# Designs tried in a protein design chat: VHH binders against Mucin-19 (Muc19). Part 26

Target 1, 175 residues: Mucin-19 (Muc19), of Mus musculus (Mouse) (q6pze0r851to1025)
Amino acid sequence: STCHVYGEGHFRTFDGESYSFDGLCQYTFLEDYCGQENGTFRILIESVPCCENGLTCSRKVIVTFQDQNIILQDGKVTAVQTAESTDCRERSANLYSIHTVGLYLIVKLLNGIILIWDKYTKVSVILDPSWQNKVCGLCGNNNGDLKDDFTTRHSSVAAGALEFANSWKTSQECS
Below, E stands for the ipSAE of ESMFold2; O stands for the ipSAE of OpenDDE; V2 stands for 0.75 times the mean of E and O plus 0.25 times the DockQ between their complexes.

## First folded at step 14 (VHH; framework vhh_7b18_3)

Design m03 (from k06 with G35N; at its last look DockQ between E and O 0.05; V2 from the best seeds 0.00; counts 0 for: pae E 12.3 > 2, placed apart)
Fold by OpenDDE, look of step 14:
Structure m03 (fold): chain B 175 residues (1-175), chain A 120 residues (1-120)
Amino acid sequence: as target 1 above (175 residues)
Amino acid sequence: QVQLVETGGGLVQPGGSLRLSCAASGFDFSSNDMNWARQVPGKGLEWVSYITSGYSTKYQDSVKGRFTISRDNAKSTVYLQMNSLKPEDTAVYYCVAGEYIWDSSGFDYWGQGTQVTVSS
């Protein structure tokens, strides 16, 4: 299953729901262990405007997986270890791989999750079937039911896109 | 409102055959290249085949001679005929609109996938 975000905040969830939202905060695009602090991975997104109150020019993506942070920003990828390790390069090599195909940057995680970034506004995530009913965030819950795709961080179903998306802000201080 | 819906997957014995279909809507199908890719659970995406808008085809080496990609523009559908299936062909198969995904930029649209299981 595949989730997309592109342009001025156009989303398509794993279950096929389409909605628009263009907030300026940091949001949980995808994670497991929904609503809990100790998941196995988290993908965060932030819109980068062209100018003040302007169009979205790019999206910053932060992938947290194991003890690695992978940051997609300004057309580049950087990786930062979040915990001490005796052999961080060897560990990283086993946890993920990075590929460039044309204009796209592809991050493949050991857990089977694939992230595709066009270095601008388009971000796609591909999940294998093992992730059914195990994820949440702006991409929805991947349970095959389009009707509950707006499941919030609080495990309620939002009435609209704004409420849904706002529930997935990483900080409530941002508005 | 773009949709790609894969069908035709299932369980088959080694040496058997399956025919996958991908029904496309919401975009100009006839002007787009179409791809099949597959993913084994817990592993990365693997490109399988593409057919261009001009009906040229290409295959991954591991499926050459066994798989055939085709398209019907009138039905906005791309097909993958899979013959002589092997256990290693077991995967979720995805329909992807765009240029050859491992050779050029062109990730336009992805389907939800269909499970293919080859087992005795």
Scores: ipSAE 0.012, ipTM 0.269, lowest interface PAE 9.2, mean pLDDT 86
Fold by ESMFold2, look of step 14:
Structure m03 (fold): chain B 175 residues (1-175), chain A 120 residues (1-120)
Amino acid sequence: as target 1 above (175 residues)
Amino acid sequence: QVQLVETGGGLVQPGGSLRLSCAASGFDFSSNDMNWARQVPGKGLEWVSYITSGYSTKYQDSVKGRFTISRDNAKSTVYLQMNSLKPEDTAVYYCVAGEYIWDSSGFDYWGQGTQVTVSS
């Protein structure tokens, strides 16, 4: 299953729903928390506008996974350990791997999630089949049913993309 | 189903030329950027070149001036013209599509590749 966003916020969910949403805040692209405290990862996205016209020039991607904070920004990837008392017995490369193929930067997580970024506006996530029905966010819920792809952060099904996408905003302090 | 099929490889003498083709199907080819990569003996996987949907191109330094990437959107095909070939260019060459190269099977969209061998 693949979800992606590109350009002016043109999304395609895992289940094939397409919509457009061009918000300028930080949003949950994909996570397994889904309203609970026991999740293992989050992928957050932010649109970075062009200064001349406000159109999207790039995207910032933030991945939290097993105390790693992996940031994709400005054509680069940076990994920062988020917990001060980290277990250093495992190598960081054991949790994820970073690859560059042409213009694409690829982050493979140990849990079977592949994040692909073109170093510009296009962000894609690929899930192996084990993630069916286990995820939520702007990418939908990956259950094979388009009718509930607009499930909000609060477990209601929105009537349209704007209500759905704004429910995934991570901070209400953003305009 | 996305499918990428590379052709045009073979054995060539140093200084010779080959043209690789990659026929694509199963996705919106004209809206996607295309890449060539190669698996080089002893060096592993290397990126070679890129062409955007807008026909902008880029090349790794070792092939710049010798290799030319191009595309024909009407035929859903990307090409790599390789001139002045060196023994160091010996590799299996893969074409790599943008969004669809990252299906849940990972790198299945690389196909089997096409062997290029440069030897005297």
Scores: ipSAE 0.000, ipTM 0.202, lowest interface PAE 12.3, mean pLDDT 76
ESMFold2 (binder alone), look of step 14: mean pLDDT 82; pTM 0.836

Design m04 (from k06 with G35S; at its last look DockQ between E and O 0.03; V2 from the best seeds 0.00; counts 0 for: pae E 13.7 > 2, placed apart)
Fold by ESMFold2, look of step 14:
Structure m04 (fold): chain B 175 residues (1-175), chain A 120 residues (1-120)
Amino acid sequence: as target 1 above (175 residues)
Amino acid sequence: QVQLVETGGGLVQPGGSLRLSCAASGFDFSSNDMSWARQVPGKGLEWVSYITSGYSTKYQDSVKGRFTISRDNAKSTVYLQMNSLKPEDTAVYYCVAGEYIWDSSGFDYWGQGTQVTVSS
């Protein structure tokens, strides 16, 4: 299953729901915490506007996986071990790998999550089937049911995309 | 409606060969770059090779010299000839149309994959 966002906040969830939301804050694109403290990863996104017209020029993606913090920004990928003991740029091949193919940057996580970025506005995530019913965020819950794809951070089903997407904002102070 | 359909996978002995095909429809095939990727058990997704609309090719180092990507624009088909196969080549192989085939969703087009298994 695939989720993506591109352009001015045009999303398609794992279950096929399409919606538009162009918030300028940081949002949870995908995570397995889902209201619990025992998750293993988070993928956060931010829209980066052009100065001159406020349209989205790019996206920043932050991936937290185990003790790794992988940042996709400005056409680059950087990875920092969150435990502050970074001793190798190749970063254990058993946890994640980073590849470039044509115009795409691809981050592959050991847990079966694949993140694809075109270095501009398009971000895609592909999930191994084992993640069914185990994720949440702007990408929906990957349960095959379009009726509850707008499930908020607080486990309610929103009537529209705006309420749904704003519930996934990571900081209330941003507006 | 854009479709990518991979065929040609199967079970093969080490040292054997297979030819994968990807039939494409619903877009201007001759103007688009095409790729093969594979999902390797325990390692995740790897790009294997690509071929541009101008027939320039590139390969992952582990397959260079063994795999050959080609295209037939008249049939809207891209191929991956895989020779000297190793157990490490066992994967689900995906055909991928490049970023240049955008629709209104901005959706990359991936096939559903074909299984290649290399074992005795």
Scores: ipSAE 0.000, ipTM 0.181, lowest interface PAE 13.7, mean pLDDT 76
Fold by OpenDDE, look of step 14:
Structure m04 (fold): chain B 175 residues (1-175), chain A 120 residues (1-120)
Amino acid sequence: as target 1 above (175 residues)
Amino acid sequence: QVQLVETGGGLVQPGGSLRLSCAASGFDFSSNDMSWARQVPGKGLEWVSYITSGYSTKYQDSVKGRFTISRDNAKSTVYLQMNSLKPEDTAVYYCVAGEYIWDSSGFDYWGQGTQVTVSS
């Protein structure tokens, strides 16, 4: 199953729900162990506007997997190892791979998750079937039920896109 | 049912311009990448340009600086502005819906094509 965000905050969840949201904060696009701090991965997204009141020009993506941080920004990829790692190069080689196909930057994680970025506003995540009902975030919960895609960080079902998306802000200080 | 209808092809002299349009229906246009491909006589199908749903664009080297791809999601239409046309650009041009991230086999839908002929 595939989740997408593109343009001025248009989302399509794994279960096929479509909604629009264009906040300027950092949001959890996808993670496991929902509501917990001991997850195995986290994908964060931020919109980058063209001007103060303009259209979205790009999206910054931060992938955290194990002790690796992969940052997609300004058409480039940067890998940052956390201080917990002793051998960055060896770990990186085993944990993920990066490929460029056409305009797309593709990050393949060892856990089977594929992240695709057009180096602009489109971010896609592909999950294999083993991730069914094991994820949460702006991409939904991937449980095959479109009706509960707006499951918030607090395990409630939001009535609308705004409430849903705001629940996935990484910081409540951002509004 | 998915439908792609190309228009705007025709006969032009070298150095001339054409604007191709592709009207799409039967699928979520705004969430899909769109591409132009062409069949050059005696050669295989080749991609010309594509535009992602995120509005990123890419061009074949031979058309860079001369062709411009764009899309209007409100009209479910993708365009190809072709300037400074050359005889080598003569081909059947196809509108294609689908992501280009893997290869040409990733295309989901094809139009009937429109003939572009560049000749003196």
Scores: ipSAE 0.501, ipTM 0.776, lowest interface PAE 0.9, mean pLDDT 90
ESMFold2 (binder alone), look of step 14: mean pLDDT 81; pTM 0.825

Design m05 (from k06 with S30R; at its last look DockQ between E and O 0.95; V2 from the best seeds 0.00; counts 0 for: pae E 2.5 > 2)
Fold by OpenDDE, look of step 14:
Structure m05 (fold): chain B 175 residues (1-175), chain A 120 residues (1-120)
Amino acid sequence: as target 1 above (175 residues)
Amino acid sequence: QVQLVETGGGLVQPGGSLRLSCAASGFDFRSNDMGWARQVPGKGLEWVSYITSGYSTKYQDSVKGRFTISRDNAKSTVYLQMNSLKPEDTAVYYCVAGEYIWDSSGFDYWGQGTQVTVSS
């Protein structure tokens, strides 16, 4: 199953729901352990507007997996260790791999999640079937039901895309 | 049904310009990568340029600086502006589309092609 965002905030959830949203905050694109404090991974996205207009020119992606932070920004990938990491190079080699094919940067996590980034606004996540009903965020809950794709951070179903997306802001201070 | 219809091909002199257009229908244009491939006489099919649904662009080395790809999602159309054309650019140009274009692969849909001839 695949979720993706592209352009000025056009989303397609794992279950196939399409919606548009182009907020300027940081949002949870995908995570597990919904409603719990200790997940195993988190993918965050941020829109970067063009300088000349209000359109989205790129999309920053932050992947947190284990003790690794993978940052996709400005056409580049950087890896940052958390404070608990002592040997980031050796650990990183076992936790994820990075490949470049054409314009795309592909991040493969040890947990079977694949992230595809065109180094601009297109971000896709591919999930193994084993992740069914185990995720949440702007990508939806991957349960095969379009009716509840707008499940918010608070485990309610939003009436619209704006309410849904706003619930997945990483900070309430951002508006 | 999926359709890709190329226009804008023709005969031009070396150093001239052409603008190819590809009108797409029958699939979600906005979410797909779009591009151009060409069949050069006596050679195999080669990719020329593509533009992702995220607006990232890539060009074959032989056309860099001369060709520009763009897309208009409102019109479901992809364009190829070809400047400083050379005889070696003579080929049938095909509009292509795919969920993900990986240089010479990832083409899910093809047009019928338009002939571009560069000759003095």
Scores: ipSAE 0.860, ipTM 0.930, lowest interface PAE 0.5, mean pLDDT 92
Fold by ESMFold2, look of step 14:
Structure m05 (fold): chain B 175 residues (1-175), chain A 120 residues (1-120)
Amino acid sequence: as target 1 above (175 residues)
Amino acid sequence: QVQLVETGGGLVQPGGSLRLSCAASGFDFRSNDMGWARQVPGKGLEWVSYITSGYSTKYQDSVKGRFTISRDNAKSTVYLQMNSLKPEDTAVYYCVAGEYIWDSSGFDYWGQGTQVTVSS
């Protein structure tokens, strides 16, 4: 299943819901925490504005996965270890791979998640079938039911995209 | 029914300009990558330029700096502005579309083509 965002904040969820939201903050694109502390990954997105116009010029993507912090920004992918790891074998056993094909950067995670980025505003996530009913965020919950795709961070179903998307903001200090 | 209809081709002198347009219908234009390919006499088919649904662009080296691709999602139209045209640019130009265009692949839809002739 595939979720994407492109352009001026045009989203299509895993379950096929389309909506538009062009917020200027950082938002949870996809995660498996979903109100719990036992999650294994987060994918955050934020719009990078052009100069003083406030228009979106690109998107920054931050992936947290197994003590790695993978950042997609400025047409580049960088990885920063989020915590000191003492297991050199874990680090040596590749937890992700990065490929470039044409205009696209592709990041494959060991957990069956694939990110595709056009180095600008188009970000896509592909999930293998094992993630059914296990995710939440701006990409929806991947449960095959369009009726609850607008499930907020607080587990309520929003009537519209604005309420839904703003619930996934990561910092309340951002307005 | 998917349609890609190219217009704006024709005869032009070397150094001149043309603007190709491709009107699209029958698919979700805004979410698709769009582009141009050309069939050059004696050389075959080659890609020219692509623009993603996210507005990222790529140009073949031989047209870089002379051609500009753009899209208007409200009009479901992609454009190719061709400046400083050379006889080597003579070809049939095709509009192409796909969810993900990967250099020389991912062309789900093709137009009928429009002839561009650059005469000495």
Scores: ipSAE 0.418, ipTM 0.747, lowest interface PAE 2.5, mean pLDDT 85
ESMFold2 (binder alone), look of step 14: mean pLDDT 84; pTM 0.848

Design m06 (from k06 with S30N; at its last look DockQ between E and O 0.94; V2 from the best seeds 0.00; counts 0 for: pae E 2.2 > 2)
Fold by ESMFold2, look of step 14:
Structure m06 (fold): chain B 175 residues (1-175), chain A 120 residues (1-120)
Amino acid sequence: as target 1 above (175 residues)
Amino acid sequence: QVQLVETGGGLVQPGGSLRLSCAASGFDFNSNDMGWARQVPGKGLEWVSYITSGYSTKYQDSVKGRFTISRDNAKSTVYLQMNSLKPEDTAVYYCVAGEYIWDSSGFDYWGQGTQVTVSS
C-alpha cells in the first residue's frame, strides 16, 4: 500500500482517501506508536516554502528508526546517530539503504518500509502487508476502511481534514 | 480510457520556438509524473524532459537551457516550451505519463506524437 503527499499538501492515504492540507509546521506523516510508547519508528514531514507567496517548493522528512535519524532535506539525505555506539558491526549492518534513480531518492528500512522522495515536494511511503492496521498519522491507519481514516492523535474520528491533520502536529506552539 | 493528445508541432526555422501541449484524460493527472520523449530520425527514441507531480524537473543535456517543461493541473495539461531550436531537434515528440518516471522507464501511457521539423 502507498501513501503520498505532493505539491501544496495534497495527500492520499494508504486506504485511498484524498485530502488537502497546507500546514507549515512539522507533522507526523506515519508512525507505529499510535498512542503507545512501544513504537519502533516515526516519519515526520515539514513543508518548506520557496517564495514570497508561501507556496511549498520542497519538503523536509525526518525518519526516526532504531538509533538513527535519517534526514531528507535540500535534495540530500543524511543520517544522524541518536546515541553513541562502540559496536563496529552497526556500521556494516544494513539497517537502511539509500538509492538514487533519476529524480528520486529512495530509503529502504530494514522493517519493510520504503520512502521515496523526488527531492522536491513529492514524498511517498510504501508498506508491505505486515503493517496492516499497525500505523497512524497523516497517512491514515492502513486498515482498508475509509470511515476512520481521519483518526486523530487522540483516537477520535475528525469531521474533516483540518482537525485531523492539526492533531498530528508535533508542537502545538507552531501555528 | 487514457488519452494523451499532443498539439503544437510543425515546421520552424533554426533558432525559432515552438510550444507543445499535451491534453490528458482518463487517469489522475495531478498525482502522475508527466514528460516528453522524442523519436529522432536515424537515432531512435530518447527522453527529453519530465516533471513529477511534485514539480521536480529534469532535462536531457542537449536541451537544457533551451527547453522548459511545465504543467497546469487545473487543465490536465503538460507543456514543452522549445526555444533556440536546432536541426538536431527534429523528431516526433511524444507526451508520456506514469506514477514514477525513472529517466528512460516508467512510461505507463503514451501519446500518438507530434512532428517537429527544424530546417531552412
Scores: ipSAE 0.459, ipTM 0.755, lowest interface PAE 2.2, mean pLDDT 85
Fold by OpenDDE, look of step 14:
Order: sequence, then C-alpha cells, then structure tokens
Structure m06 (fold): chain B 175 residues (1-175), chain A 120 residues (1-120)
Amino acid sequence: as target 1 above (175 residues)
Amino acid sequence: QVQLVETGGGLVQPGGSLRLSCAASGFDFNSNDMGWARQVPGKGLEWVSYITSGYSTKYQDSVKGRFTISRDNAKSTVYLQMNSLKPEDTAVYYCVAGEYIWDSSGFDYWGQGTQVTVSS
C-alpha cells in the first residue's frame, strides 16, 4: 500500500482517504508503535513555503531509523548518525540504501519501507503487507478501514482533517 | 474510462513554436505524474519531458532550454510549450500519465498521439 503527499498538502492515506492540509509545523508522516517512544522508525515532514503568503515550494523529510537520521532537503539527501552509533558507515550500509531514478530519490529501509521523494513536494511511502495495522501518522493506520484513517496521536478519531493533522504535530508549541 | 487527448500538433517551420495540450480524464489527475513521449520515425519511443504531481520537472537533453512542461490541475491538463523547433523534433507526440514516471518508464496511460512536423 502507498501513502503520499503532494503539492499544497494533498494527502492520500494507505487506506485511500484523501484530505488536504498545509500546516507549517513539523508533522509525523509515519511511525510505528503509535503513541509510544520506543518505535523503530519515524518519518517527519515539513512544508517549505515559497514566500510569506505563497504556495508550498518543497517538503523537508526526516527519516529516523535505528540510530540513523536521513534528511531530505533542498533536493539533496544527508545522512546523520546519532551519538549512539559507534560505527556509522557500517551500520548505514546495512540499514538503508539510497537510489536516484529520474527525478526521484528513493530510500529503502531494511525494514521493507520505501520512501520516494521527487526532491520537491511529492513524498510517498510504500509499505509491504506486513505493516498492516502497525503504523500511524498523517498516512493513517493502514488497517484497511478508511473510516478510521483520521486516528489521532491520542487514539481517537478526529472529525476532520485539521484536527487529525494537528494531532500529529511533533511540537505543541508550533501553531 | 481513462482518456488522454492531445491537441496542438501540426506543421511548423524550423525555429517555429507549438504548444501541445493534453486533456486528461477518468483517473486522479492531481496525484499522477504527467508527461510527453515521442516516436521519432525509424526510432523507438523516447521520453521528452515529465512533471510530477509535486511539480518537479525533467527534460530530455535534446529539448532542454527549448521545451517547457506545465500542468493545470484545475483543468486536468498538461502542456508542452515547444520553442525553437528543429526537424529532429518531428515525431508523433504522446501524452502519458503514471503514478511515478521514471524517464522512459512508469507510463500507465497513453494518448492517441498528435503529429508534429518540423519542415521547411
């Protein structure tokens, strides 16, 4: 199943729900162990506006997997090892791979998750079937039920896209 | 049913300009990548340009600086502005669409094509 965001905040969840949201904060696009701090991965997204009142120009993506941080920004990829890592290069080689095909930068994680970025506003995540009902975030919960895709960080179902998306802000200080 | 309808082709002199349009229907235009491919006489199909749903663009080297691709999601239309046309640009131009276009691959949908002829 595939989740993606593109343009001025157009989302399609794994279960096929479509909604629009264009906040200026950092949001959890996808993670496991929902509501817990011991997850195995986290994908964060941020919109980068073109001007003060302008459209979204690009999206910054931060992938945290194990002790690796992969940052997609300004058309480039940067890998940052956390302080917990002892052998960054060896671990990186085993934990993920990066490929460029056409305009797209593709990050393949060892856990089977594939991230696709057009180096602009389009971000997609592809999950294999083993991730069914094991994820949460702006991409929904991937449980095959479109009706509960707006499950918030607090395990409630939001009435609308705004409430849903705001619940997935990484910081409540951002408005 | 999916439809891609190309317009704007025709006969033009070298150095002239054409603007191709492709009206799309029957699928989610906004979420798909759109593009143009062409069939040059005696050669295989080649990609010309594509624009992602995220508005990133790519051009074949032979058309860089001369062609411009754009999309209007409100009209479900993709455009190809072709300037400084050369005889080598003569081909049938096809509108293509796909979830992900990877240069010469990823085309899920095809138009019927429009003939572009550049000749003195």
Scores: ipSAE 0.848, ipTM 0.924, lowest interface PAE 0.5, mean pLDDT 92
ESMFold2 (binder alone), look of step 14: mean pLDDT 83; pTM 0.841

Design m07 (from k06 with D28E; at its last look DockQ between E and O 0.94; V2 from the best seeds 0.00; counts 0 for: pae E 2.2 > 2)
Fold by OpenDDE, look of step 14:
Structure m07 (fold): chain B 175 residues (1-175), chain A 120 residues (1-120)
Amino acid sequence: as target 1 above (175 residues)
Amino acid sequence: QVQLVETGGGLVQPGGSLRLSCAASGFEFSSNDMGWARQVPGKGLEWVSYITSGYSTKYQDSVKGRFTISRDNAKSTVYLQMNSLKPEDTAVYYCVAGEYIWDSSGFDYWGQGTQVTVSS
């Protein structure tokens, strides 16, 4: 199943729900262990406006997987090792791979998650079937029911896209 | 039914300009990558340009600086502005669409094509 965001905040969840949201904060696009701090991965997204009118120019993506931080920004990818790892190079080689095909940068994680970025506003995540009902975030919960895709960080179902998306802000100080 | 209908082709002199349009229907236009491919006589199909649903653009080297791709999601239309046309640009131009276009691959849909002829 595939989740993606593109343009000025057009989302399609894994279960096929479509909604629009274009906040200026950092949001959890996808993670496991929903609402907990002991997850195995986290994908964060941030919209970068082109001008004062609020049009989204690009999207920054931060992938945290184990002790690796992969940052997609300004058409480039950078990898940062967290302080928790003592063997940076060997671990990185086994945890993820990066490929460029056409305009797309593709990040393949060891856990089977594939991230596709057009180096602009389009971000897609592909999950294998093993991730069914094991994820949450702006991409929904991937349980085959689009009616509960707006499940918030607090395990409630939001009435609308704004409430849903705001619940997935990484910081409540951002508005 | 998925439909891609190309317009704007024709005969033009070297150095002239054409603007191709592709009206799309039958699928979610805004979420798909759109592009143009061409069939040069005696050669295989080659990609010309594409624009992602995220508005990233790419051009074949032979058309860089001369062609410009754009899209209007409200009209479900993709455009190809072709300036400084050369005889080598003579081909049937096809509108293409796909979830992900990977240069010469990823085309899920194509139009019937429009003839572009550049000749003195």
Scores: ipSAE 0.855, ipTM 0.927, lowest interface PAE 0.5, mean pLDDT 92
Fold by ESMFold2, look of step 14:
Structure m07 (fold): chain B 175 residues (1-175), chain A 120 residues (1-120)
Amino acid sequence: as target 1 above (175 residues)
Amino acid sequence: QVQLVETGGGLVQPGGSLRLSCAASGFEFSSNDMGWARQVPGKGLEWVSYITSGYSTKYQDSVKGRFTISRDNAKSTVYLQMNSLKPEDTAVYYCVAGEYIWDSSGFDYWGQGTQVTVSS
């Protein structure tokens, strides 16, 4: 299943719902926390404006996975371990791989998530089948049902895209 | 019922310019990558340039700096501005489209082509 965003906030969810939203804050694109504290990853997304009219020039993508923090910004990728440790396995680079194919940067996580970025505004996530019914965020819940694609952070189904998308804002202070 | 219709080809002298247009219909234009490929006489098919739905662009080295690709999502049209044309640019130019155009692959749709001839 595939979710993507491109341009000035044009989304297609895993289940095929299309909507437009391009707020100025940071939002949860996809995560497995879903109202719990025991999740394993988050993919956050921010629109980067160019001009005084607020048009989107690129996107910043932040991936947290295990103790790794992978940042896609300005056409580049940076990965930083977020905790200091003496455990040798925490230094293994086999938790993810990063490749470039043409213009696309591809981040493959060990957990079966593939992130694809054109280094500008197009961000896509591909999930293997094991993730059905296990995710939430701007990409929807990946359950094959369009009726609940607008499920908010609070587990309610919003009537429209604006309420749904704003519920996935990561900071309440951003307006 | 996908259609890609190229226009703007013709005969030009070396150093001249042409602008190719490709009008697209029958698919979600704004979510697809668009591009141009060309069939060069005596050689095979080669890619020229593409532009993603996210506005990222890439050019074949032989045309970089001379050709510019752009898209107008409101008109469902992709353009190729070709400046400083050389005899080597003589080819049939095809508009191409796909959800993900990686390098020279991922083209789901093809136009019929327009002839560009650079000769004095």
Scores: ipSAE 0.451, ipTM 0.766, lowest interface PAE 2.2, mean pLDDT 85
ESMFold2 (binder alone), look of step 14: mean pLDDT 83; pTM 0.841

